# VHH binders against Prephenate dehydrogenase [NADP(+)] (TYR1), part 23

Target 1, 284 residues: Prephenate dehydrogenase [NADP(+)] (TYR1), of Saccharomyces cerevisiae (p20049r14to297)
Amino acid sequence: KVIGIIGLGDMGLLYANKFTDAGWGVICCDREEYYDELKEKYASAKFELVKNGHLVSRQSDYIIYSVEASNISKIVATYGPSSKVGTIVGGQTSCKLPEIEAFEKYLPKDCDIITVHSLHGPKVNTEGQPLVIINHRSQYPESFEFVNSVMACLKSKQVYLTYEEHDKITADTQAVTHAAFLSMGSAWAKIKIYPWTLGVNKWYGGLENVKVNISLRIYSNKWHVYAGLAITNPSAHQQILQYATSATELFSLMIDNKEQELTDRLLKAKQFVFGKHTGLLLLD
Key: E = the ipSAE of ESMFold2; O = the ipSAE of OpenDDE; V2 = 0.75 times the mean of E and O plus 0.25 times the DockQ between their complexes.

## First folded at step 24 (VHH; framework vhh_enristomig)

Design q1 (from p3 with I34M; at its last look DockQ between E and O 0.47; V2 from the best seeds 0.00; counts 0 for: pae E 5.2 > 2)
Fold by OpenDDE, look of step 24:
Structure q1 (fold): chain B 284 residues (1-284), chain A 121 residues (1-121)
Amino acid sequence: as target 1 above (284 residues)
Amino acid sequence: EVQLLESGGGEVQPGGSLRLSCAASGFTFSSYEMSWYRQAPGKQREWVSTITSGGSTNYASSVKGRFTISRDNAKNTLYLQMSSLRAEDTAVYYCAKDTGYGWDRYGEDYWGQGTLVTVKP
């Protein structure tokens, strides 16, 4: 079996290396114009580098599109039809709806669709990290087994979801992350007091630690990427709107000195989030 | 916040040498692959060299044997020693973290502001 990777960004490269190290045959490509450069850069790599996605698609049993959601439709439109008969196709996008739509639209009908999403950054060890596997469309149980076998080499915590569930969950996490960033970043900037300047005990524990860590996580990356992801996820729209509404309402309560109402609302939220529940937290 | 600050650029004669530095902050420098890129006027940005976290190095064929990439993890600094410089080496040189490729590579990579190297008589 041969694993194909279209897109050698950070996550694509991570997967390529992991799979290769595990003994899988791996064939990769990126943008065609970068072929010569990549050939030099990865001259010592054990995976095979080819010029374009057509060459990957024709040779692969499992193809992983490692491109951003904004580009997935175009790329799949280009290379998808070149998938050999019986190929399994997946992606790594953080927003699965565009990916799934692209696959449904442009892949041959005989292709199985099993897509994945590592819920961590490219420089994080894959071991123990969440890995979503979405068995969207498979004709044969063996297809799913194969993908699971391949993904097992990441030693990640595998979670099985539908793409709808995935997008809802990621929307929630992205919205929360973005909200935390905006809230804390703005606050720090306004008061000109930052966690790392507070001395020995810069961590006040509990929710403060969570907010700081989430904010710092974003600051360690390009914040616009997070914002973009949240915006591009259809499931995130409602959450973003709700956040904005809630923030405004809370602020209004503060400036109106409605202490009891504010307290009640916050406690209700606390109970909802930290109390006993069995469903998704941010659907309401 | 991730910050990369290139320095060391300037004018040099053909055959000359120059050492670029990149001061990194805002991340665990030692854990990341670091790269140099360059962009000449009117041309696309091109890869120059990479050094892995483990210290392995790769070079573009155009600079192989002339350029040396190195890093000092204690100082969070990336270096590019350039020798036997040529006119075609004239470019803005960029230090980069997470130098991935892909259709969105510029959106994911971290780049400094660059330092200009001009090779002219």
Scores: ipSAE 0.123, ipTM 0.628, lowest interface PAE 2.2, mean pLDDT 85
Fold by ESMFold2, look of step 24:
Structure q1 (fold): chain B 284 residues (1-284), chain A 121 residues (1-121)
Amino acid sequence: as target 1 above (284 residues)
Amino acid sequence: EVQLLESGGGEVQPGGSLRLSCAASGFTFSSYEMSWYRQAPGKQREWVSTITSGGSTNYASSVKGRFTISRDNAKNTLYLQMSSLRAEDTAVYYCAKDTGYGWDRYGEDYWGQGTLVTVKP
């Protein structure tokens, strides 16, 4: 069996190298315009580089589309029809609905759809890191076990979800928190004040360091990925709307001087969200 | 903000040597693969060499055996030692933070303004 990778960004390259190191045959491509450069750059690599995704799809038994969600529909439309009978296909996008829709729309009906999402960046050791595996369509009984055997070389902690569960969890834990920090930054820009630079020292304490680091990370590195998540994930839209509504409601209680209602609501939220926590708090 | 500042270019006779430097800031230098590219007048930018975060190196066939890439993670500095220079090596040399490839909307590497190397005919 041959594993195909369409897209040699950081995560596609990580997968290609991990799979070849484990002894799998791997055939890869990226944009055709990069072929000559990539052939030189990866001349010593164990994976085979080919000119385009047709050559990957026609030769592969398992194809991983390693492209961003904004491109997935176009690329699957182009290369998906070239898939062999019974090919297993998956992607690496962080929002699965557009990916699943593209696969269902453009892949031959006899393809299985088993997709993944590594919940870590490409520069860390994969061992112990979470890996989501989504068995969306398995018409051949051995397909899921095959994908599990391929992914085993990452030594990740495998988590099995539907794409709906994945997208909801991602919206709840990632898109909403990013929207909150982006909203704070936008507000600071409007009034031309950034509160963590007003003191005598750059940092005032452990908790403020955490807030600054989160803000800097969200604004400075790969923000287009997080914006894409918010734009392309309908579950993220609903969760961001709920965040905005809740923030407005809390502020309304403050303006209306409803101290007891505010306190009761915050205590109930604390109990629901953190009521099972018994360990030390961060920076305690 | 990512900043890459190349230096060490200049004029040199055929067969001569130059050492290029690239000072990096605005990112965790030790975590990234770093590359050199070059662009001759009227030509497309071409890849020259890459060094991984772990120190593994790779070279374009046109420079292998003549150029040596290295890095100093403590100084956030990338180097290119060029030897046996030829007229064909005349180009603006760019240091690049290699983010890899993909179909993303920002699929280009980050690089600086470059440093000119001229090998006299």
Scores: ipSAE 0.023, ipTM 0.474, lowest interface PAE 5.2, mean pLDDT 81
ESMFold2 (binder alone), look of step 24: mean pLDDT 80; pTM 0.807

Design q2 (from q1 with E108F; at its last look DockQ between E and O 0.45; V2 from the best seeds 0.00; counts 0 for: pae O 6.6 > 2, grease 26.2 > 24.2)
Fold by ESMFold2, look of step 24:
Structure q2 (fold): chain B 284 residues (1-284), chain A 121 residues (1-121)
Amino acid sequence: as target 1 above (284 residues)
Amino acid sequence: EVQLLESGGGEVQPGGSLRLSCAASGFTFSSYEMSWYRQAPGKQREWVSTITSGGSTNYASSVKGRFTISRDNAKNTLYLQMSSLRAEDTAVYYCAKDTGYGWDRYGFDYWGQGTLVTVKP
C-alpha cells in the first residue's frame, strides 16, 4: 500500500518522514509550480516527490491532505476526483467541519474518510502526544485498522472522536484561553502599559517567559485561526461570556475587600481545576 | 516577534567571495530549519540552500559546490559562505525561518529584509 501526502508544510513533512522511516511507501506533492525547486530541496528524502496531486491521488491507497483549512475545499475539489476506488482520505486540519464538508462534497462516494489531528507542533517529539483519529466514513472494513497501523509509527496517544466532538472540545479548551490573552493585550494597549517591557533590571526567567511566549503565539496567529477556534460559534460565545462574568466577579471581590470570600472561591476553583493534577510544574 | 537581519552583502568581482550573516531572534533558533533564498531583479524569489536543526545541508544545483550554509546555534546566527561568484548570483539574499511549503507559503513564512549582493560583469 502507498501513502499519499498532498502538502509539504511542516506537518506534511513530519508525517512523510515518519512514515518512510517506518518502511511505508510515501508519495508527496505540493504546488506544481514549485516542483523543480522541491525536487532539488528534497533530493535526499526517502519519500517520492511527484508533480501534482493528480499523480499522488492516482497512485495512493491512503491520502492525507496536509493543507490549511482555508485551502482544503479548493485542493480537494481539484485532486479528490482523481482518487482510486476505495481510497482512504483524510486531512490534518485543526477545525474539522470545513475539512469534512470538502471531503463529502468532492470525493468519489466510494472513498473512505478517516482523518487525523496531531495535537502538537511539527518540531515536537510525537511520542506520547495526543493524536485524534476520526473515523467519519468506513465503507471498507479494513480501512480503520489500516489507518491505525500507519499512525502507530508516531507513537502518539491515540484518541478517537467524531469530528463534532473534536470541534466542540477544541472550542471548549481553546476559546476561553485565547479570549483571555487577547483581552489582556487589548487592556494593555488601552492603558499603554506592557508589563513585560524588556529592559535593564527586568526579570526574564521562569514563569514570566511562559506568559510572554503564550501571548506572542496567540497574537501572532493568523485571522483564520481565530475563526477556526469557534470564537464566533454560539457554544464558544457562551464559554467566553462565562469567563468575562467570572473575571468581573473576582474583581468585585477584590475592590470590596472580601478577602475571605475571594480566598474561598479561589481555593474551590483550585481544587476543581488542579485537584486531579499531581505532576510537576514546568518550572519546578 | 520573529526578527531576521541579514548582512554581509556588497559588490564583488567575478570569482570573488562573500560571507552573508543572518542574526535571528524571537524564536528557538536551534529547533528550526533555516534557509537562504534570493531574488534577482525582475525574477521570482528562489531557494538557495537549507540547513536542518541537526546540521544537514542541501543546495540548489545552481550554487552547489560554490556556496556553504552553516549555523551557530549559540549565537542564533545563520551564514552563507559564497565563493566563485558569477554575474547570475547578483540578487537580494533573504534569510528565512523555513516552515516548508504550503499553498500560502509566502504569506505565512518569516523572512528578513535582505542584503544585496552584486557581482560585477
Scores: ipSAE 0.320, ipTM 0.738, lowest interface PAE 3.7, mean pLDDT 82
Fold by OpenDDE, look of step 24:
Order: structure tokens, then sequence, then C-alpha cells
Structure q2 (fold): chain B 284 residues (1-284), chain A 121 residues (1-121)
């Protein structure tokens, strides 16, 4: 079996290396115009680098598109039809709807669709990290087994979701993270006080620590990705709107000195978040 | 916030040497692969060199043997020692964190502002 990776960004490269290290045959490509440079850059890599996605698609049993959600349709439109008969196709996008739509639209009908999403950054050890596996369309049980076998080399915590569930969960987390980052970043900038300037003990209170940690998490990654994903993900739109609304309402309560109402609302929120739940909330 | 600040650029004669520096902040420098890129006037940005977190290095064929990438993790600084400079080395040089080509690259948020290197008599 051969694993194909289309897109050698950070996560594509991570997967390529991990799979190669695990003993899988891996064939990769990126933009065709970058082939020569990438060939030099990855000269010591054990995966095979080819010029374009057609070459990957023709040779791969499992193809993973490692491209941004905004580009997935175009890329799949280009290389998808070149998928060999019976191939499994997946992606790594953080927003699965456009990915799934692209796959449904442009892949041969005989292709199975099993897509994944590592819920961590490219510099984070994959071990123990959440990995979503979405068995969207598979004709054969063996397809799913194969993908699971491949993904097992990441030693990640596998979570199985539909793409709808995935997008809902990621929308929630991305929206909250993005909102928190913007909120704290703006606040710090406004008051000209930053956590790293506060001395030995820069950690104040539980809520403050959460805010700082979430913000730092964004700063340690591509902040624009969070923003972009939140915008791109339709499920996130409602969350962003709700956040804005809630923030405004809370602020109004504060300035109106409505302490009891504010308290009640916060406690209700606390109960909602930390209370008993029967549905999916997080991927932990 | 990730900050990359290149310095050391300037004018140099052919055959000369120049050392570029990139001061990094806002992330754990030692944990990340770092790279140099350059963009000549009217040309696309091209990869120059990469150094992994482990210290392994790689170079574009055009600069191999002439350029040396290094890093000082204690100082959060990336270096590019350039020697035997040629006219074709004239470009804006960019420092990049975990930078590579790919469709999942958006913008230049992990790029510095660049430093201009001009090789001319």
Amino acid sequence: as target 1 above (284 residues)
Amino acid sequence: EVQLLESGGGEVQPGGSLRLSCAASGFTFSSYEMSWYRQAPGKQREWVSTITSGGSTNYASSVKGRFTISRDNAKNTLYLQMSSLRAEDTAVYYCAKDTGYGWDRYGFDYWGQGTLVTVKP
C-alpha cells in the first residue's frame, strides 16, 4: 500500500515523515512550480517527492490532501479525477464541509472517502493528541481498517465523528479560542500590560490563567488560521455572532451595575459548560 | 506574537561576505525549524536554506558551499553566513519559522520583513 500526500505544508510534512518512519511507502507533492526547490529541500527525506498531484493520485492507495480548506476544491478538482480505481481519499482540513463537498463533486465515485484531522499544531508531538477520523464514504470495511492502521502510527487519540459533528465541535473551539485571543490581545494592547511583563508570578486567578493560556496558544500558532477557519466554517458563524451578542450583553450588565443578573447569567453559563452533558462537547 | 527581525543586509562587492541575523521572539525558538528565503526583483521567492531544531542543515544548490545557516538557541537568533557572493544573490532575504512551500501556507505571518542584500561592484 502506498500513501499519497498532496500538499507539503507543515501538517502534510508531519504526516509524510510519520508514515515513512512507520515503514509506509509515501509519495508526496506540492505545488508543481516548487518541485525543484522542494526536491532540494527534502533531498534527505525518505518519502518520494513527485512533481504534481496527478502522479501522486495515480500511485496512491490512500491520498491525503493536505491543503487549506479555501483551496481544497480547486486542488481536488485538478487532481481528484486522477485517482486510481478503488483509492481512498481524505484530507487534513480543519473545516470538513468544503473538503467533503469537493470530494463528492470531483472524485471518482468508486473512491472511498475517509478523512482525518489532527487537532494539534505541526510542532506538537502526535502522541496522545486528538485525531479525528471521519469515515464518510467507504464501500469496504477494509478501507476503514487500513486508514486506522495508517493513522495508528501517530499514536494519537483517535476520535470518530461525522464531518458535521467535526465541524460543529471545531467551530465551537475555534470560535472561542479566536474570540479569547482577540479579547485578551486587545485588552493587553489597550492597557499596555502584558503577562510577560508582570514579574515572577504572571499568573493571576483561574480565569486570567485560562485567558492567557488560550491567547498564548494562538500566538504560538498561526493566528490567522484560527480567524480564517472561524470565518470559513459555517458552523462557526453562529458562535461568533453569539459571542459578540453575549459580550455586549455582559458588558451592558456590568455598566448598568446589575450584579445579580450578571451573576445569574454567568452561573447559568457555568452550569452549561461544566454541568452534566449527554452530547458531544469536546474531543477529549 | 511571533516576531522575526532580519538584519545584516547591505551592499557588498562580488566575492564578498555578509552575515545575516534573524532575531526571533514570541515562540520557543529552539523547538522550530528555521529557514532563509530570498526574493530577487521580479522573481518569486525562493528557498535558500533550512536548519532543523536538531541542527541539521540543507541548502539550495545555488548557494551550497557558499552559504552557512546556523542558529543560537540561547539568543533566539538565526544566522546566514554568506560568502563568495554573486550578483545573482542580490535579493531581499527573509527569515522564516517552519516555512515551506505548500497550499496550506497563508500569507507571511511567520516571515520577517526581510533585509536587502545587494551585490554589485
Scores: ipSAE 0.017, ipTM 0.279, lowest interface PAE 6.6, mean pLDDT 83
ESMFold2 (binder alone), look of step 24: mean pLDDT 81; pTM 0.809

Design q3 (from q1 with R105T; at its last look DockQ between E and O 0.46; V2 from the best seeds 0.00; counts 0 for: pae E 3.8 > 2)
Fold by ESMFold2, look of step 24:
Structure q3 (fold): chain B 284 residues (1-284), chain A 121 residues (1-121)
Amino acid sequence: as target 1 above (284 residues)
Amino acid sequence: EVQLLESGGGEVQPGGSLRLSCAASGFTFSSYEMSWYRQAPGKQREWVSTITSGGSTNYASSVKGRFTISRDNAKNTLYLQMSSLRAEDTAVYYCAKDTGYGWDTYGEDYWGQGTLVTVKP
């Protein structure tokens, strides 16, 4: 069996090298106009380089589209129709809905759809890192086992979700929480003050240091990745809207000095979201 | 924000030498493969050399034996020592954070502004 990778960005290259190191046959492509350059750069690589995604698709039993959500539809439209009967197809996007829609629209109906999301950057060791595997469509009973056998070489912690579950978890745990910290930074920039530097080490306690470090980490990530995630994830839109509404309501309670109503609302939210929490809080 | 600032270009006679530098910021430099590329007027961009995070090097056949890529991770700086320069080495030289290729990773914002090397016949 032959694994095809369309897209030799950082993650596609990581996968190509991991799979060939494990003994799989891998054929790869990127943009056709860069074929000659890539052939020279990767002349000693174990994977086979071909000119375009038609050649990958016509030869592969498992195809991984390694492109981002903003491009997935166009690239699948171009190369998806060249897929063999019964090919397994998946992607690596961080928001799965556009990817699944592109596969459903453009792939032959006899293709299986089993897709993944590595929850780490391409420069880290994959061992122990989370790997989401989404078995969206398996018409052939051996397809899921095959994908699992291919992915085993990454030695990742495998997590099995539907694409809906994945996109909701991503919106709830990454896009929305990061939007909250980005919004605070935007507000501080607008009023031209950053509270943690207001006094010389006066506010640098243990908990305040955690808040600074989270803020720095979020702002140090590639902002276009987070902006793209928020734009392309419909579940994130709903959650961000609710966040903005809730923040405005709490602010109104604060400036109107409605102490009891504010307390009751926060206690209700605490009970709903964290009511089963036991143990010590961070830094206690 | 990723920043890559090349320097050290200039005019040189055939057979001469130059050392290019690339000051990097906005990412964990030591974790990334780094590359030099060049583009001569009227020609396609050309890969020149790559150095991995572990220090392994690779060169295009046109420069092998004449150019040496190196890095100083403590100073977040990439270098290209060029010697035995020829007229065909005339180009704008770019350093790049080597994130690989993909439909989403090409563009001037992943590259420095470049430094011009002219080998005058």
Scores: ipSAE 0.143, ipTM 0.596, lowest interface PAE 3.8, mean pLDDT 82
Fold by OpenDDE, look of step 24:
Structure q3 (fold): chain B 284 residues (1-284), chain A 121 residues (1-121)
Amino acid sequence: as target 1 above (284 residues)
Amino acid sequence: EVQLLESGGGEVQPGGSLRLSCAASGFTFSSYEMSWYRQAPGKQREWVSTITSGGSTNYASSVKGRFTISRDNAKNTLYLQMSSLRAEDTAVYYCAKDTGYGWDTYGEDYWGQGTLVTVKP
């Protein structure tokens, strides 16, 4: 079996290397115009580099599109039809709806669709990290088994979801996380006081520590990526709007010096989030 | 915040040598692959060299044998020793963390402001 990777960004490369190290045959490409450069850059790599996605598609039993969500439709439209008969196709996008739509639209009907998403950054060790596997369309149980076997080399915690469930979850996490760090970061920047400058106990532990670490984690990455993901995910829209609304309302309470109302609202939220809860916490 | 600050650029005669530095901050430098890119006037940015976290190095054919990439993890600094410089080496040189390519924007591609290297008589 041959694993094809279309897109050699950070995540594509990560997968390529991991699979290769595990003993899988791997064939990769990125943008055709970068072929010569990539050939030199990865001259010592054990995976095969080819010029374009057609060559990957024709040779692969499982193809993973490792491209940004904004480009997935175009790229799949270009290379998807070149998939050999019986090929399994997946992606790595953080927003699965566009990916799935592209696959359904442009792939041959005989292709199985099993897509994945590592819920961590490219420089994070894959071991123990969440890995979503979405068996969207498969004709044969063996297809899913094969994909699972391939993904097992990541030593990730495999989670099985539908693309709808996936997008909902990612929307929740991405939207909330992004909103949170922007809010905190903006606040810190405005007051010129940062948690790590407040003394020996810089983070005061608990939830504050978590917030700071999440913020730092996001700031250590391209924040626009998170924003983009949140924007492109339809499931995130409502949450973003709600966040904005809530933030505005809370701010209004503050400036209006409505201390009791603010306190009551916050305590209610606290109780909802941290109290006995058996249901969904976010907009569902 | 991830910061990359290139330095060491300047004017040099053909055949000359120059050493570029990139000071990195805001991330665990030692854990990341680092690369040099360059962009000449009117041309696309091109890859020059990469050094992995493990210390493996790769070079573009155009600079192989002339350039040496290295890193000092203790100082969070990336270096590019350039020798036998040519006119065609004239470019703004960029230090990069996690050099991805155009299809995967999920990558952590961070670039510095660059440092200009001008090779002219």
Scores: ipSAE 0.044, ipTM 0.552, lowest interface PAE 2.7, mean pLDDT 85
ESMFold2 (binder alone), look of step 24: mean pLDDT 80; pTM 0.803

Design q4 (from q1 with S56D; at its last look DockQ between E and O 0.53; V2 from the best seeds 0.00; counts 0 for: pae E 3.6 > 2)
Fold by ESMFold2, look of step 24:
Structure q4 (fold): chain B 284 residues (1-284), chain A 121 residues (1-121)
Amino acid sequence: as target 1 above (284 residues)
Amino acid sequence: EVQLLESGGGEVQPGGSLRLSCAASGFTFSSYEMSWYRQAPGKQREWVSTITSGGDTNYASSVKGRFTISRDNAKNTLYLQMSSLRAEDTAVYYCAKDTGYGWDRYGEDYWGQGTLVTVKP
């Protein structure tokens, strides 16, 4: 069996190298115009480089689209129809709904759809890192077992979700936290006070430094990171609305001097989110 | 924000030498593969050389033996030593973070604004 990778960005290259190191046959492509240059740059690589995604698709039994969510629909529309009968197809995007929609729209109906998301950057050791595997469409019973056997070489902690579960968990964990820190930065900008301009030691204590540094890091990201969280994931939209509602309710209790009601609400939230945790805190 | 600032370009006679520098900020420089690319007038941008985080180097055949890529991780700086320059080396030279490939990688996010090298005919 032959594994195809369409897209040789950082994550696609990581997968190609891991799979070939484990003994799998791997065929890769990127944009056709860079074919000759890529052959030279990756001359020592163990994977085979081909000119375009048609050539990958016609030769592969398992195809991984390693392109960002903004490109997934266009690239699958171009190369998906060239897939062999019964090919397993998946992607690597961090928001799965557009990816699944593209696969369902453009792939031959006889293709299986089993997709993944590595929850780490391409320069980190994969061992022990979470790897989400989504078995969306399996018409052939051996397909899921095959994908699991291929992914075993990453030595990741495999987590099995539907794409809906994945996107909701991503929205709940990332959208809410980003909204909180972005809102804090926007408030600072409106009142013209920047915590980093108040002096070298104004950030007292480890916890306060962590909060400020997280805010600065989130604001240093490129716009397309925020677009992926807020614009392309419908669950993120609803979670941001829920955050705004919950924040308004809590702050209203504070300015209305409703101490007992605030305390009761916070204790219920604490129990739901954290339970009876008594362990040490990282910054204590 | 990732910033890549190229410098060291200029005019040179055929057979001459130049050293290009790229000052990097906004990321952990020592952890990333770094590359040089160039774009001649009327041509697409092309790969010139790459140096891995571990210091392994690779070169396009058109420059192998004449150009040397290096990095100084303490100064967050990438270098390209160019020797035996030819008229065909005339181009704007760009510093790049990561591999620079993928359908979405040839935007400004991965590239500096470039430094012009002109080799007089």
Scores: ipSAE 0.187, ipTM 0.615, lowest interface PAE 3.6, mean pLDDT 82
Fold by OpenDDE, look of step 24:
Structure q4 (fold): chain B 284 residues (1-284), chain A 121 residues (1-121)
Amino acid sequence: as target 1 above (284 residues)
Amino acid sequence: EVQLLESGGGEVQPGGSLRLSCAASGFTFSSYEMSWYRQAPGKQREWVSTITSGGDTNYASSVKGRFTISRDNAKNTLYLQMSSLRAEDTAVYYCAKDTGYGWDRYGEDYWGQGTLVTVKP
């Protein structure tokens, strides 16, 4: 079996290396115009580098598109039809709807669709990290087994979702993370007090720690990615709107000196988040 | 916040040598692959060299044998020793933490402001 990677960004490269290290045959490409450069850069790599996605698609049993969601349609339109008969195709996009739509539209009908998403940055060790596997369309149980076998080399915590569930969850997390970052970043900037300037103990309680950690998580990555993903993901729109609404309402309570109402609302939220509950959060 | 600050650029005669430095902060430097890129006037940015966290190095064919990439993890600093400089080496040189390619240009956001190298008589 041969694994194909279309797109050698950070995540694509990560997967390529991990799979290669695990003993899988891996064939990769990026933009055709970068072929010569990449050939030099990865001259010592164990995966095979080819000029374009057609060459990957023709040779691969499992193809992983490692491209941004905004580009996935165009790229799949170009290389998707070159997929050999019976191939499994997936992606790594953080927003699965456009990916799935692209696959459904442009892939041969005989292709299975099993897509994945590592819920961590490219520089984070994959071990123990969440990995979503979406068995969207598979004709054979063996397809899913194969993909699971391949992904096992990441030593990630595998989570199985539909693309709808995935997008909802990621939207929620991205929206919350983005909102927290913007909120705290703005606050710090305004007051000119930053956690790293507060001395030996920069942690001032549970809520503050959460805010700082979430913000730092964004700073450790690309903040615009979170914003972009939240905007791109239709499921995030409602959350963003709700956040904005809630923030406004809370602020109104503060300026109106409605202490009891504010307290009640916050406690209700606390109970919702930290109380006994089953299932997914932020569904409502 | 990830910060990359390039330095060491300047004017040099053909055949001359120059050493660029990149001071990195805001991340665990030793854990990351680091790269040099350059962009000449009117041209696209091109890859120059990469050094992995393990110390493996790769070079563009255009600079191979003339440039040496190195790193000092204790100082969080990336270096590019340039020798036998040519006119075509004239460019703004950028340090990069993430060197992503493809349609996902995730890595392009982790570049410094660059340092200008001008090779002229």
Scores: ipSAE 0.163, ipTM 0.648, lowest interface PAE 2.1, mean pLDDT 85
ESMFold2 (binder alone), look of step 24: mean pLDDT 80; pTM 0.801

